# VH-VL binders against Putative multicopper oxidase GMC1 (GMC1), part 19

Target 1, 132 residues: Putative multicopper oxidase GMC1 (GMC1), of Saccharomyces cerevisiae (q04399r243to374)
Amino acid sequence: LINGKSSDGETIKIGFNTEYLLLRIVNSGMSGTQVFHLDGFQLIVLEADGIMIKPFIVQTINLAVGQRYTILVKLKSDTSFIRMINGCNKMMGYITKQWWFYKEGAHLDLPKNPNDVSIEHLPGFTKAELYR
Below, E stands for the ipSAE of ESMFold2; O stands for the ipSAE of OpenDDE; V2 stands for 0.75 times the mean of E and O plus 0.25 times the DockQ between their complexes.

## First folded at step 10 (VH-VL; framework fv_diridavumab)

Design g6 (from f4 with heavy chain F55W T57I, light chain R31S; at its last look DockQ between E and O 0.54; V2 from the best seeds 0.00; counts 0 for: pae E 4.6 > 2)
Fold by ESMFold2, look of step 10:
Structure g6 (fold): chain C 132 residues (1-132), chain A 121 residues (1-121), chain B 111 residues (1-111)
Amino acid sequence: as target 1 above (132 residues)
Amino acid sequence: EVQLVESGAEVKKPGSSVKVSCKASGGTFSSYAISWVRQAPGQGPEWMGGIIPIWDIANYAQKFQGRVTITADDFAGTVYMELSSLRSEDTAMYYCARGDEWIYGDYFDYWGKGTTVTVSS
Amino acid sequence: QSVLTQPPSVSAAPGQKVTISCSGSSSNIGSNYVSWYQQLPGTAPKLLIYDNNKRPSGIPDRFSGSKSGTSATLGITGLQTGDEANYYCGTWDSSLSDYVVFGGGTKLTVL
């Protein structure tokens, strides 16, 4: 579930002139790791489990149950949409969902190919702990 | 205008270390990724690593992990690259290059003229 | 030892057009933007194309870039003898913990 919604293809509106996103993400589920990725963007990890850390950069984050990260994302000036990929680990692999960030005033013709993603092939995917 | 100036050419013995500097001027320094790229004679460029000084985030190519250290001195406007355990195949032209602001970009729009490191006995 | 594969050489006459390919994988070209560089003899590389197909200020529109799947292409029209150089593609490859990878280069000869 993302913000209480389980639907694939949801959208999140951001400001037209937004240059950065500051995201606070948490795996609040009962079981299974969560995978978080933004297509074509680097994720600057600033805080882990409520504690400021020495920043590091990854392209894909995994979160165990109860793990939290604060991340900073720099947007490109010509970005209209950002595909957010979320994977939920299950016994037979990952259940994949996608959401979209879109800039205010952007044309809303979003790609409708939600099953084109393999979580284990995402750039920078790892099952290893990202932060110690 | 942004300008990148590497330190002078060096001749080194195998097994030693080299530290090359890159002074950035004519623009914002600390928020931009500064990378080191080398090019052996007759070869293509090879990214060694880079640093984003404002975040103190240094990252290294897998090939060089454990041999290369990249640091920045914000006061001096300078980035340093140290390569240890030198071998003859480390003989190359070494460039510093500026990428994108805040992140490791997928391009470099400013390059130094390069400096030669020669490893010989 | 290049992650990205380019033809080692290409040639064409002045005034003609040429394309230079760059082959990669899903972890680099397939997922990330591609850049192209020109390196004239005895000089540092110079950015020609960024973000797959964009030209920085001062680069003539006879240079173009495109990307399809895991391959990228640099196009050069109206060839001049001054275009004789090495050309390199670049991108990044998240599977290697490398944020930047380059092709091995293509030598363009203008005959």
Scores: ipSAE 0.210, ipTM 0.694, lowest interface PAE 4.6, mean pLDDT 82
Fold by OpenDDE, look of step 10:
Structure g6 (fold): chain C 132 residues (1-132), chain A 121 residues (1-121), chain B 111 residues (1-111)
Amino acid sequence: as target 1 above (132 residues)
Amino acid sequence: EVQLVESGAEVKKPGSSVKVSCKASGGTFSSYAISWVRQAPGQGPEWMGGIIPIWDIANYAQKFQGRVTITADDFAGTVYMELSSLRSEDTAMYYCARGDEWIYGDYFDYWGKGTTVTVSS
Amino acid sequence: QSVLTQPPSVSAAPGQKVTISCSGSSSNIGSNYVSWYQQLPGTAPKLLIYDNNKRPSGIPDRFSGSKSGTSATLGITGLQTGDEANYYCGTWDSSLSDYVVFGGGTKLTVL
């Protein structure tokens, strides 16, 4: 579930003048490591488990159960949409979902790549938990 | 006008280390990603790594991971690149370049003049 | 061998138009902004184009950039003898740990 929704391909509207996204991500599941990735964007991690940490940049982030991160993402002025890739580690591998951020007023012509996502091949992905 | 001033040419023996400095003047660079890009003779530019000084965030190319260290002195407005275990293949011009704010790779708008590092026995 | 592919060389007479291509993949040019650099002999690279098609201050409008799909193109109109140089494309690769990637370069000869 992402924000209470189990569906794939959901959209989230963001402000037209958005320059930065501040994302608070929490793994509130009972089990399974969550994998988070924004296609084409670097993730600046600012906070872990409610405390400010020495910032670091990654392309993919893992969240253990109960783990929380605050992530900052810089957008370009002409960025219209962002593809979010989310994976959940289960017994049978990774359940993968895609969501989309899009700017208000932007033409919603989202790329359809339903089968091109592999969590294990995401840049910077490791099976190890992040303890930075 | 932003200027990146690099340290002087270096001649090193194989197995030794070199540390090159890049000092910014005429503007701020603390929030910008400062990258090191080298260029071997007759070759194209190669990204080695970068740092965002204000956050002390450094990232490295996989090829140089464990052998290169990039650091920043915010007070001095200087970024450093140290390359260890030098090889003859490390002979190149080493440039520091200012990238975009908080991210790597979009573009480099200011470049240093380069520092020649020669590795020979 | 470079992640981004450029033609090794292009040539044209003064006053003519030339184009330099830069081919990549969905994880680099297809997803990220492309920049172009001019490098004169014995000098550092100089930014010509950023964010696919934007010119920095001081760059004449005879230099242009475009991007389509997984390819980018640098256009130079009104070719001058002083344009003889190596040209490199660059971008970020969202599938590599190395982040920044460059093309192999194109040598432009003014005939």
Scores: ipSAE 0.603, ipTM 0.873, lowest interface PAE 1.1, mean pLDDT 90
ESMFold2 (binder alone), look of step 10: mean pLDDT 89; pTM 0.921

Design g7 (from f4 with heavy chain T57I Y104F; at its last look DockQ between E and O 0.73; V2 from the best seeds 0.00; counts 0 for: pae E 3.4 > 2)
Fold by ESMFold2, look of step 10:
Parts: sequence; structure tokens; C-alpha cells
Structure g7 (fold): chain C 132 residues (1-132), chain A 121 residues (1-121), chain B 111 residues (1-111)
Amino acid sequence: as target 1 above (132 residues)
Amino acid sequence: EVQLVESGAEVKKPGSSVKVSCKASGGTFSSYAISWVRQAPGQGPEWMGGIIPIFDIANYAQKFQGRVTITADDFAGTVYMELSSLRSEDTAMYYCARGDEWIFGDYFDYWGKGTTVTVSS
Amino acid sequence: QSVLTQPPSVSAAPGQKVTISCSGSSSNIGRNYVSWYQQLPGTAPKLLIYDNNKRPSGIPDRFSGSKSGTSATLGITGLQTGDEANYYCGTWDSSLSDYVVFGGGTKLTVL
């Protein structure tokens, strides 16, 4: 679930003039590592598990149960939407969901069921982090 | 008007180190990614690494990890690149280039004129 | 063997159109914005196209960029003798921890 929603393809509206996105993400589940990725963007990690850290940049972040991060994302001025990819380990495979951030007033022609949404193909993904 | 100026040309022996500076002027410096890009004679550009001074985040191309260190002096508006264990193939023109704000960016809109490092055996 | 592959050379007559390709992978061109650079003889590279298809101020509209899948294309119409240069594509790449990769370059000759 993301913010209590389980549906694939959900959307989140952001302001038209937004230049930065500050996200506070947490894996509040009882089991399973979660994978978080924003397609085409770098994630600047500022805070881990409630403490400020030396910043670092990743393209994909893994959260074990109870882990939390504060991340900063710089948007492009012409970006009308951003695909958010979330996934988790399940049995012998992976469950992948996608959500969308979109700027207010954008023409909503969001792609549905796009190819290559497997978390195994995300930049910076390693299977070892899912099992820790 | 953004301007990037590299330090002067250097001639070095194999196995030594070189430290090149890049002074930025004419705009905000610390929030932008500043990269070092080299170009050997007759070859294309090669990204070596970069730094975002305000975050003190430095990243390096894998080819140069362990040999290159990039640092910044935010107050002086200067970025440094140190390349160690020099080899003859490190002979090249070295550019500093300014990228996007807060990230390493997809493009470089400002380039210095470059400085030559020659490694003579 | 550059991460991004460009033809080594291309030529055309003045007034003609030329295209220069740049082939990459899903970890670079497939997911990220592409930029293009012009390098005239004896000079530093100059930004020509950014964000796949945008021109910075001062770049004429006869230069264009596009991207499809893992491939990008620079288009130049109305070729002039002054367009003789090397052209490079660039993007960022999360594989192997490289953040910025360039093509090997394409030498444009105007005959």
C-alpha cells in the first residue's frame, strides 16, 4: 500500500511552479523490503531513520521494514509528470506498482502499462539489499 | 555572465600526481554540479567526476575511482581535481564544466577553455 | 568502445540536411535526457541541444534533437561550411556508478 492505496496507476498532484520535491518515505510494513524509484531523477538522501546524514545521491532506494528516508528531488521546469516506481519482494518474484506525480494544469496523457517496469531493471538495484 | 577558468598547463612524470583548479565567477557557484571532463588528442570528451559544493557530494566515473579526488572551496568559488598515479594516457586537455543545479545534470552549459596536462615518460 | 555509439563521420553539401545518431542503452538514453555538443576545431565543446530537443539561447532552429527508445538523433538543416565540427551526444548513466557519459563523436564535413 502507498498512503493506504493499493491501486496501480494512482496520481499525486503537485503545484505548477514546483522546482523541488521533498519526500519523506517509510516502510511501515510488517515484512518485506520496499524499493523506491522516480524514473529519470536523482534522489538526494538527506536524512536516514530520523537523523541528518552526510548527503548522498542514488537512483533507486531500498527500505527495510521500519527504515525511513528524507529525500530531495530537483525537478525540470518542463516536467509535466513523473513516474514513481515502487516494488517489493514476494515469494519467488517481485510486485511492482507505478504511481504518477503530475503538475497542476498538465495535459494528462499518462502512459498506462508501460514496458520495462520490473524492479530488476532499475538503475542501482541489487538483489542483496532486498534480503537484508 | 558565468565564467570558468582552469589553472595553467602542467607537465608531469609518470607515477606523480597533478592538481588542477577551476575558478568560477559571474554567478551562483555552490548549488551547481561542477564536473571535470578530459579529452585526449583526437578523442571525445570523457567525464571524470564532479562535485555539488553545497552538499559536498562528489561522484567519480568508475574508470577514475581510486585515482581522482574532486573538492571545492565554496568561499573562493573554486573546484579542484587531483589525479594520482599518472600515466602517459592521462595526457589530455582537462575542462571544468558547469551542469545543472543540485544534481549532476544531463548537460553542461558552461565550459572553461581547458588546460593541458602532459605526462612525459 | 564508448558507452554511447555515434557514426565516426558524416558529410553533406551546403544547404543539405544531415542527421547524426547516438545509440545507448536503457540505463542512459532510455531513461534520461540527452544533450548534444558542437566542438569547432581548437575550441571547447559548446552546448547545442539539451533535454533531448531544446536549444539554448543563440542556437539557430536549424539544429534539432529527438529521442526514441535508446537512440537519439541530432538534425542539422541548411548546412553551412561553418558547421564543420565534431558533434558529441551526452547523457547520464546509473550503471557502473558513472553519472555522465559521452559519445565518441561524429566529424561533420561540409563538401
Scores: ipSAE 0.322, ipTM 0.720, lowest interface PAE 3.4, mean pLDDT 80
Fold by OpenDDE, look of step 10:
Structure g7 (fold): chain C 132 residues (1-132), chain A 121 residues (1-121), chain B 111 residues (1-111)
Amino acid sequence: as target 1 above (132 residues)
Amino acid sequence: EVQLVESGAEVKKPGSSVKVSCKASGGTFSSYAISWVRQAPGQGPEWMGGIIPIFDIANYAQKFQGRVTITADDFAGTVYMELSSLRSEDTAMYYCARGDEWIFGDYFDYWGKGTTVTVSS
Amino acid sequence: QSVLTQPPSVSAAPGQKVTISCSGSSSNIGRNYVSWYQQLPGTAPKLLIYDNNKRPSGIPDRFSGSKSGTSATLGITGLQTGDEANYYCGTWDSSLSDYVVFGGGTKLTVL
């Protein structure tokens, strides 16, 4: 579930003049490590589990059950949409969902193949964090 | 206008270390990623690493990990690059270059004039 | 050797158009923005194009950039003698722990 929704391919509208996104992400599930990725973007991690940390940049973040992160994302001036890839580690691999951020007034052109996603091949993905 | 002023030329022996400075003026310093890019004679540019001073985030090319250290002095508006265990192959022009704000950008809009580092026995 | 591949040299007469190609992969040009740099002899590289096709202030519209798939192209129209230089493409490689990568460079000779 993402924000209480189990559906895939959902859209989230953001402001037309948005330059930065501040995302607070939490794994509130009962089981399973969550993988979070924004296609083509760097994730600046500022806070972990409610504590300000020394910031670091990653492309993919893993959230164990109960973990929380605050992530800052800088957008390009011509960014009209952002592809969010979310994976949940299960017994038989990863359940993968894709959501889309889009700027108000922008045409939502979804060029990516929703079936062409592999969590384990995401940039910066590491399996080591799945066991933390 | 943003300017990046680098320290003077260096001549070093193999096995020694060199520390080059890059002072930024004419604009915001701490929020922009500053990278070091070197260029050996007759070769193209090679990214070594960079730092985002406001976050104190340094990132290095795998080739130089463990041998290069990039630091920033926000008060002095200066970024430093230290390269250890110098080899003859490290002989090059070393540039500091400004990238994007808050992230390691994919472009560099301002460049220093470069610092020549010569490694010879 | 370089992650991005460029032709080693191109040449044309003044007033003509030239194109310089830059070939990469899905982990760099395929997903990230491309920049182009001009380097005159004895000088630091100068940004010509960023974000695939944008020109910084002061760069004439004779210079243009485009990107398609895993390749990028720099176009120079109205070639001038002063355009004789080395040109490099650059981008971010997402597969190599956040690397900036450059092409091997293209020497442009104005005939």
Scores: ipSAE 0.773, ipTM 0.905, lowest interface PAE 0.7, mean pLDDT 92
ESMFold2 (binder alone), look of step 10: mean pLDDT 91; pTM 0.929

Design g8 (from f7 with heavy chain G27Y; at its last look DockQ between E and O 0.69; V2 from the best seeds 0.00; counts 0 for: pae E 2.9 > 2)
Fold by OpenDDE, look of step 10:
Structure g8 (fold): chain C 132 residues (1-132), chain A 121 residues (1-121), chain B 111 residues (1-111)
Amino acid sequence: as target 1 above (132 residues)
Amino acid sequence: EVQLVESGAEVKKPGSSVKVSCKASGYTFSSYAISWVRQAPGQGPEWMGGIIPIFDIANYAQKFQGRVTITADDFAGTVYMELSSLRSEDTAMYYCARGDEYIWGDYFDYWGKGTTVTVSS
Amino acid sequence: QSVLTQPPSVSAAPGQKVTISCSGSSSNIGRNYVSWYQQLPGTAPKLLIYDNNKRPSGIPDRFSGSKSGTSATLGITGLQTGDEANYYCGTWDSSLSDYVVFGGGTKLTVL
C-alpha cells in the first residue's frame, strides 16, 4: 500500500524543471519492513524519524515499522521517468510494487518495466537495518 | 575557472605513509565530490575513493579500505588523501578529480595535474 | 583485468572515423552513465563525454558517445594527429560496495 493505493504501476507527475526531489517516506504499516529504491538514483538521507542526521548516501533503504526518512534525490537533465521499486517483507519473501515518477511535458515513453524485480538483488540492498 | 592544485612529488620508503593535498578553487568547494584516482606507469586510472565535503561523506574502493583516508578542509578548500603501509606497487601518479554535485559522480570533469608518489627502498 | 573492457589499440588515417568500444556488465554500464576520457602523453585525463553522450564545454562535436545495454562506444570523426592518445571509459559500479570503474584504455594511433 503506497499513499493509500494498493495498485501496481501507478504514476506520479513531477514538474518539468524539477532538479531535486525531496521525499518523505514512512512505513505506516502494521507489520513488515519496507524496502525503497529509485532505479538509477542515489538516495541522500537527511532525516531519520524526525531528526536531522549526518547525511549518508545509499541506493536502497529499509524502513522498519513506524520508521521515517527524508530523502533528497538529484535528477539529471535528461531524466524523464524514475522507476520506484518498493518491497514489503513477508514470510515468503518480498511483495514488490513499481511506481513511476514522470516529468510533466516529457515524452510519455516509460522505460521497459521488468516483469521480475528481485528486492534481494537491488544495489545496496541489505537485510539488516541501516544505521549510520 | 575551476582549478585543482595538488601538492608536490613524494618519495617514500616501504611501510611509510604519504599525504597528498588537493586545493580546489573556482567553484563552491563543499558541493562537489572530490575523488582520488591513481595511475601506475603504463596502467589505466584506478579510483581510490572520494569525499563529498558538504556531507562529510567519504567512500573508498574496497582495495584500499583500511589503508586510505580521505578528508576535507572546507575553510582551506582542500582535500587530503593519506595512504599508509606503502609498498612498491603504490608507485604511481595520484590525481584528484572533481565529480558531480552532492552525489557520487560517474564522471570527473576537472583533474589536477597529478602528484607523483614513488615508493622505493 | 579492468572491470570495463576496451580494445587495446585502434588506428586510422587523418580525416577518418574511429570507434572505441567499452564493454561492461549490468551492475555498471547497464545501470549507470558512461564517461570517456582522453589522455595525452604526460598529461592528466581529460573528460570528453559524460552521461553517455554529452560533451563538456570546449569538446568539439567530432567526439560522440553512445550506450546500449552493457556496452558503450566513443566515436571520433575527422581524425586529427592531435587525437593520438589513450582513451578510457568510466562509470559507476552499483554493487554492495559502490566504486568507480575504468576501462583498460585504448591507444589511438593516427597513421
Scores: ipSAE 0.775, ipTM 0.902, lowest interface PAE 0.6, mean pLDDT 92
Fold by ESMFold2, look of step 10:
Structure g8 (fold): chain C 132 residues (1-132), chain A 121 residues (1-121), chain B 111 residues (1-111)
Amino acid sequence: as target 1 above (132 residues)
Amino acid sequence: EVQLVESGAEVKKPGSSVKVSCKASGYTFSSYAISWVRQAPGQGPEWMGGIIPIFDIANYAQKFQGRVTITADDFAGTVYMELSSLRSEDTAMYYCARGDEYIWGDYFDYWGKGTTVTVSS
Amino acid sequence: QSVLTQPPSVSAAPGQKVTISCSGSSSNIGRNYVSWYQQLPGTAPKLLIYDNNKRPSGIPDRFSGSKSGTSATLGITGLQTGDEANYYCGTWDSSLSDYVVFGGGTKLTVL
């Protein structure tokens, strides 16, 4: 679930002049590692489990149950919307959801439910971390 | 005005190491990625790696992993590249180049003049 | 061999138009922005085009860029003798996690 919603294709509005996103992400589920990715963007990880850390940059991040991260994302000025891909490892499989961040004033004709997204093919994905 | 100045040319023996510096000025040093790019005679450029000083994050091309180390001195506004276990194939012009702010950019907007490293017996 | 393929040379007369191609794959040009660099003899590369088709300040609009599929193109109109140089394309290759890979270069000769 993302923010208590099981629906695919939800949207999140951001301001027209937004240059950075600061995201606080937590895996509050009872089981399964969460995979988080924003198409075309780097994730600057600043905090882990409530503690400021030495920053690192990844394209895809994994969260074990109870793990939390604070992530900074630098946006490009010509981006009208951003696909968020979330995967959940459940019962030896993955459940994939797609959500969208969109800039205020952007046209909201977003892609419909595509079925060709694979968690294992995301840039920077590390399968071994899912079972630690 | 953005400037990047590499240290002077070096002549080295095979199996040794070289450390090249890049003095940066004219911008907020700590927030921009600085990369090292080399170019052998008659060949295209080749990215070796880089550093984002404010985060102290260094990243290296797979070809150079284990042989290259890139560090920064934020106070001096200087980036260093050390290449170990030198071979004759490492004879090239070495450039420092400025990337994007806070992230790994996919282009370089400012380049140093370059410095030669010659590996010869 | 270079990850990105460029023709080794191209030539045209002053005042003419020329294009320089750069061929890659889905892991680089197909999903990432392309940049172009001019390198005059004995000098460092200079950024001409970034983000596929944008020019830095000071680059004349005679230089243009475009991308289609896994290929990119640098266009130069109104050729001048001073345009004689090597030209390189660059992009990120997500399969190598190399934040820039470059083409082998194209030598432009203005006859």
Scores: ipSAE 0.371, ipTM 0.767, lowest interface PAE 2.9, mean pLDDT 84
ESMFold2 (binder alone), look of step 10: mean pLDDT 91; pTM 0.932

## First folded at step 11 (VH-VL; framework fv_diridavumab)

Design k1 (from g3 with heavy chain I103F; at its last look DockQ between E and O 0.74; V2 from the best seeds 0.00; counts 0 for: pae E 7.4 > 2)
Fold by OpenDDE, look of step 11:
Structure k1 (fold): chain C 132 residues (1-132), chain A 121 residues (1-121), chain B 111 residues (1-111)
Amino acid sequence: as target 1 above (132 residues)
Amino acid sequence: EVQLVESGAEVKKPGSSVKVSCKASGGTFSSYAISWVRQAPGQGPEWMGGIIPIFDIANYAQKFQGRVTITADDFAGTVYMELSSLRSEDTAMYYCARGDEYFWGDYFDYWGKGTTVTVSS
Amino acid sequence: QSVLTQPPSVSAAPGQKVTISCSGSSSNIGRNYVSWYQQLPGTAPKLLIYDNNKRPSGIPDRFSGSKSGTSATLGITGLQTGDEANYYCGTWDDSLSDYVVFGGGTKLTVL
């Protein structure tokens, strides 16, 4: 579930002049580590579980059950959309979902849920955190 | 205008260490990633590592991990690069370069003039 | 040995157009923005293009950049004698510990 929706390929509108995106992400699931990734973007982690931490930068973040992060993302000047990749580890592999951020006013031809995502191959993905 | 001023040329013996400084002026220092890029004679640039002072985050190229240390003095607006266990192959021009703000950029918009480090027996 | 591949040299007469290619892979150019640098003899590299096709202030519009797939191209029109230099492409690589990678460089000779 992302924002209470189980659907894949959802879109989130962001302001046209958005330079930075502040995301608060939480794993509210009953079980399973969640993987979060923004295609082509670095994630600046500023807060963990409601506490400001020494910031660190990653490309992919793992969220244990109940874990929360505040993430800052800097957008490029020509960024029109952001592909969000979310995965959850299951017995047969990762179940992946994709959501899209898009700037208001942008005429986007967004791809319809390409199934070309492999969580294991996401930049900066580490399995070590999945077992913590 | 942003300026990066590096320390002077160095001549070192093999096995010794060198520490080069890069002082930034004309802009916000701490919020921008400062990288060290070296260039051996006749070769292309090679990224060594960098630091984002405001976050106190330093990263290094795998080739130099354990041998290079990058630090920042926010009060002095200066970034330092220390390379140890010098060898002849370390002879190069060493540049500091400014990347993007708050994260590691894919470009460098300002460069120092470079510091020549010569390693010879 | 460079992660990004460039032709070692290109040449053209003044006023002509030249292109310099930069070939990478899916883990670098395929996923990340490309930058280009000009290095005149005895000087530090100078940023020409960032974010694939954007010019910093002071860079004339006769310099252009493009990206397609895992390759990038620098275009120079109205070639001038002062353009004689080494040109390097650069980008991020998601598969390497080295965040930033450069091409081997291209020597541009103005005939």
Scores: ipSAE 0.641, ipTM 0.876, lowest interface PAE 0.9, mean pLDDT 91
Fold by ESMFold2, look of step 11:
Structure k1 (fold): chain C 132 residues (1-132), chain A 121 residues (1-121), chain B 111 residues (1-111)
Amino acid sequence: as target 1 above (132 residues)
Amino acid sequence: EVQLVESGAEVKKPGSSVKVSCKASGGTFSSYAISWVRQAPGQGPEWMGGIIPIFDIANYAQKFQGRVTITADDFAGTVYMELSSLRSEDTAMYYCARGDEYFWGDYFDYWGKGTTVTVSS
Amino acid sequence: QSVLTQPPSVSAAPGQKVTISCSGSSSNIGRNYVSWYQQLPGTAPKLLIYDNNKRPSGIPDRFSGSKSGTSATLGITGLQTGDEANYYCGTWDDSLSDYVVFGGGTKLTVL
């Protein structure tokens, strides 16, 4: 579940002046490793498990049960929406969800095709992290 | 205006190493990604790796993994690239180039004039 | 050859228009912005186009860029003899080992 919602295609509104996103993400469930990716963006990991760390940059991040990260993302100058891809490689194979960040005033005709996404082909994805 | 200046040309023997520097001036240094890009005679550019000095994050192209080390001296505003186990195929023009702030970015907006490294017996 | 594919050469007369293509994949052009570089003989590459279609200050509007799917195009109108150069596309690759890839280049000849 993302924020208590299991629905695919949910949206999250952000301000039209937003240049950076600071996201705090957590795998609070018992359902195995979670995968997090933002299409077209690099993720700077600033905190792990509530503690500031030496930053590192990834394209896709894996969270084991109970792990949490604070990440920083720089938005592109013409960004009106961002596809967020979340995956769980438990519960009978890959289960993916697509959520959208969108800027205030953006047109609402977002792409909603789950068949355009394969977790195994996400940049920075590693199968080994799914079984920690 | 931002400027990047590479160290002088080098002539090296196979099996040795070379360390070249890139001095940045005219702007903020530590938050910008600085990359090394080489270009063999008659060939296109080839990204070797880069560093974001403020995070001390270096990344290397797979082809050069284990042979390239990129470091930064934040106070001196200088990035270094060391290429070891030199081969004749490493003969090229070597450029430093500036990427985006805090991230690897989507373009290089400033390039040095380049420095030659020649590897011969 | 390079991950990004460009035609080896193109030519056109002064005053005419030419386009240069750059073909990639979903891990690079398909997900990331494309940049274009001009390399005049004996010089370093110079940024012509960033973010697919934007020009840095000092680049005339006769240079243009576009992107569709996993392919990008550089357009040059009003060709001048000074435009004779090699042109390279570049983009960030999402792979862990190679964040940046370039095309092999296109030699533009102005007849």
Scores: ipSAE 0.022, ipTM 0.638, lowest interface PAE 7.4, mean pLDDT 80
ESMFold2 (binder alone), look of step 11: mean pLDDT 89; pTM 0.915

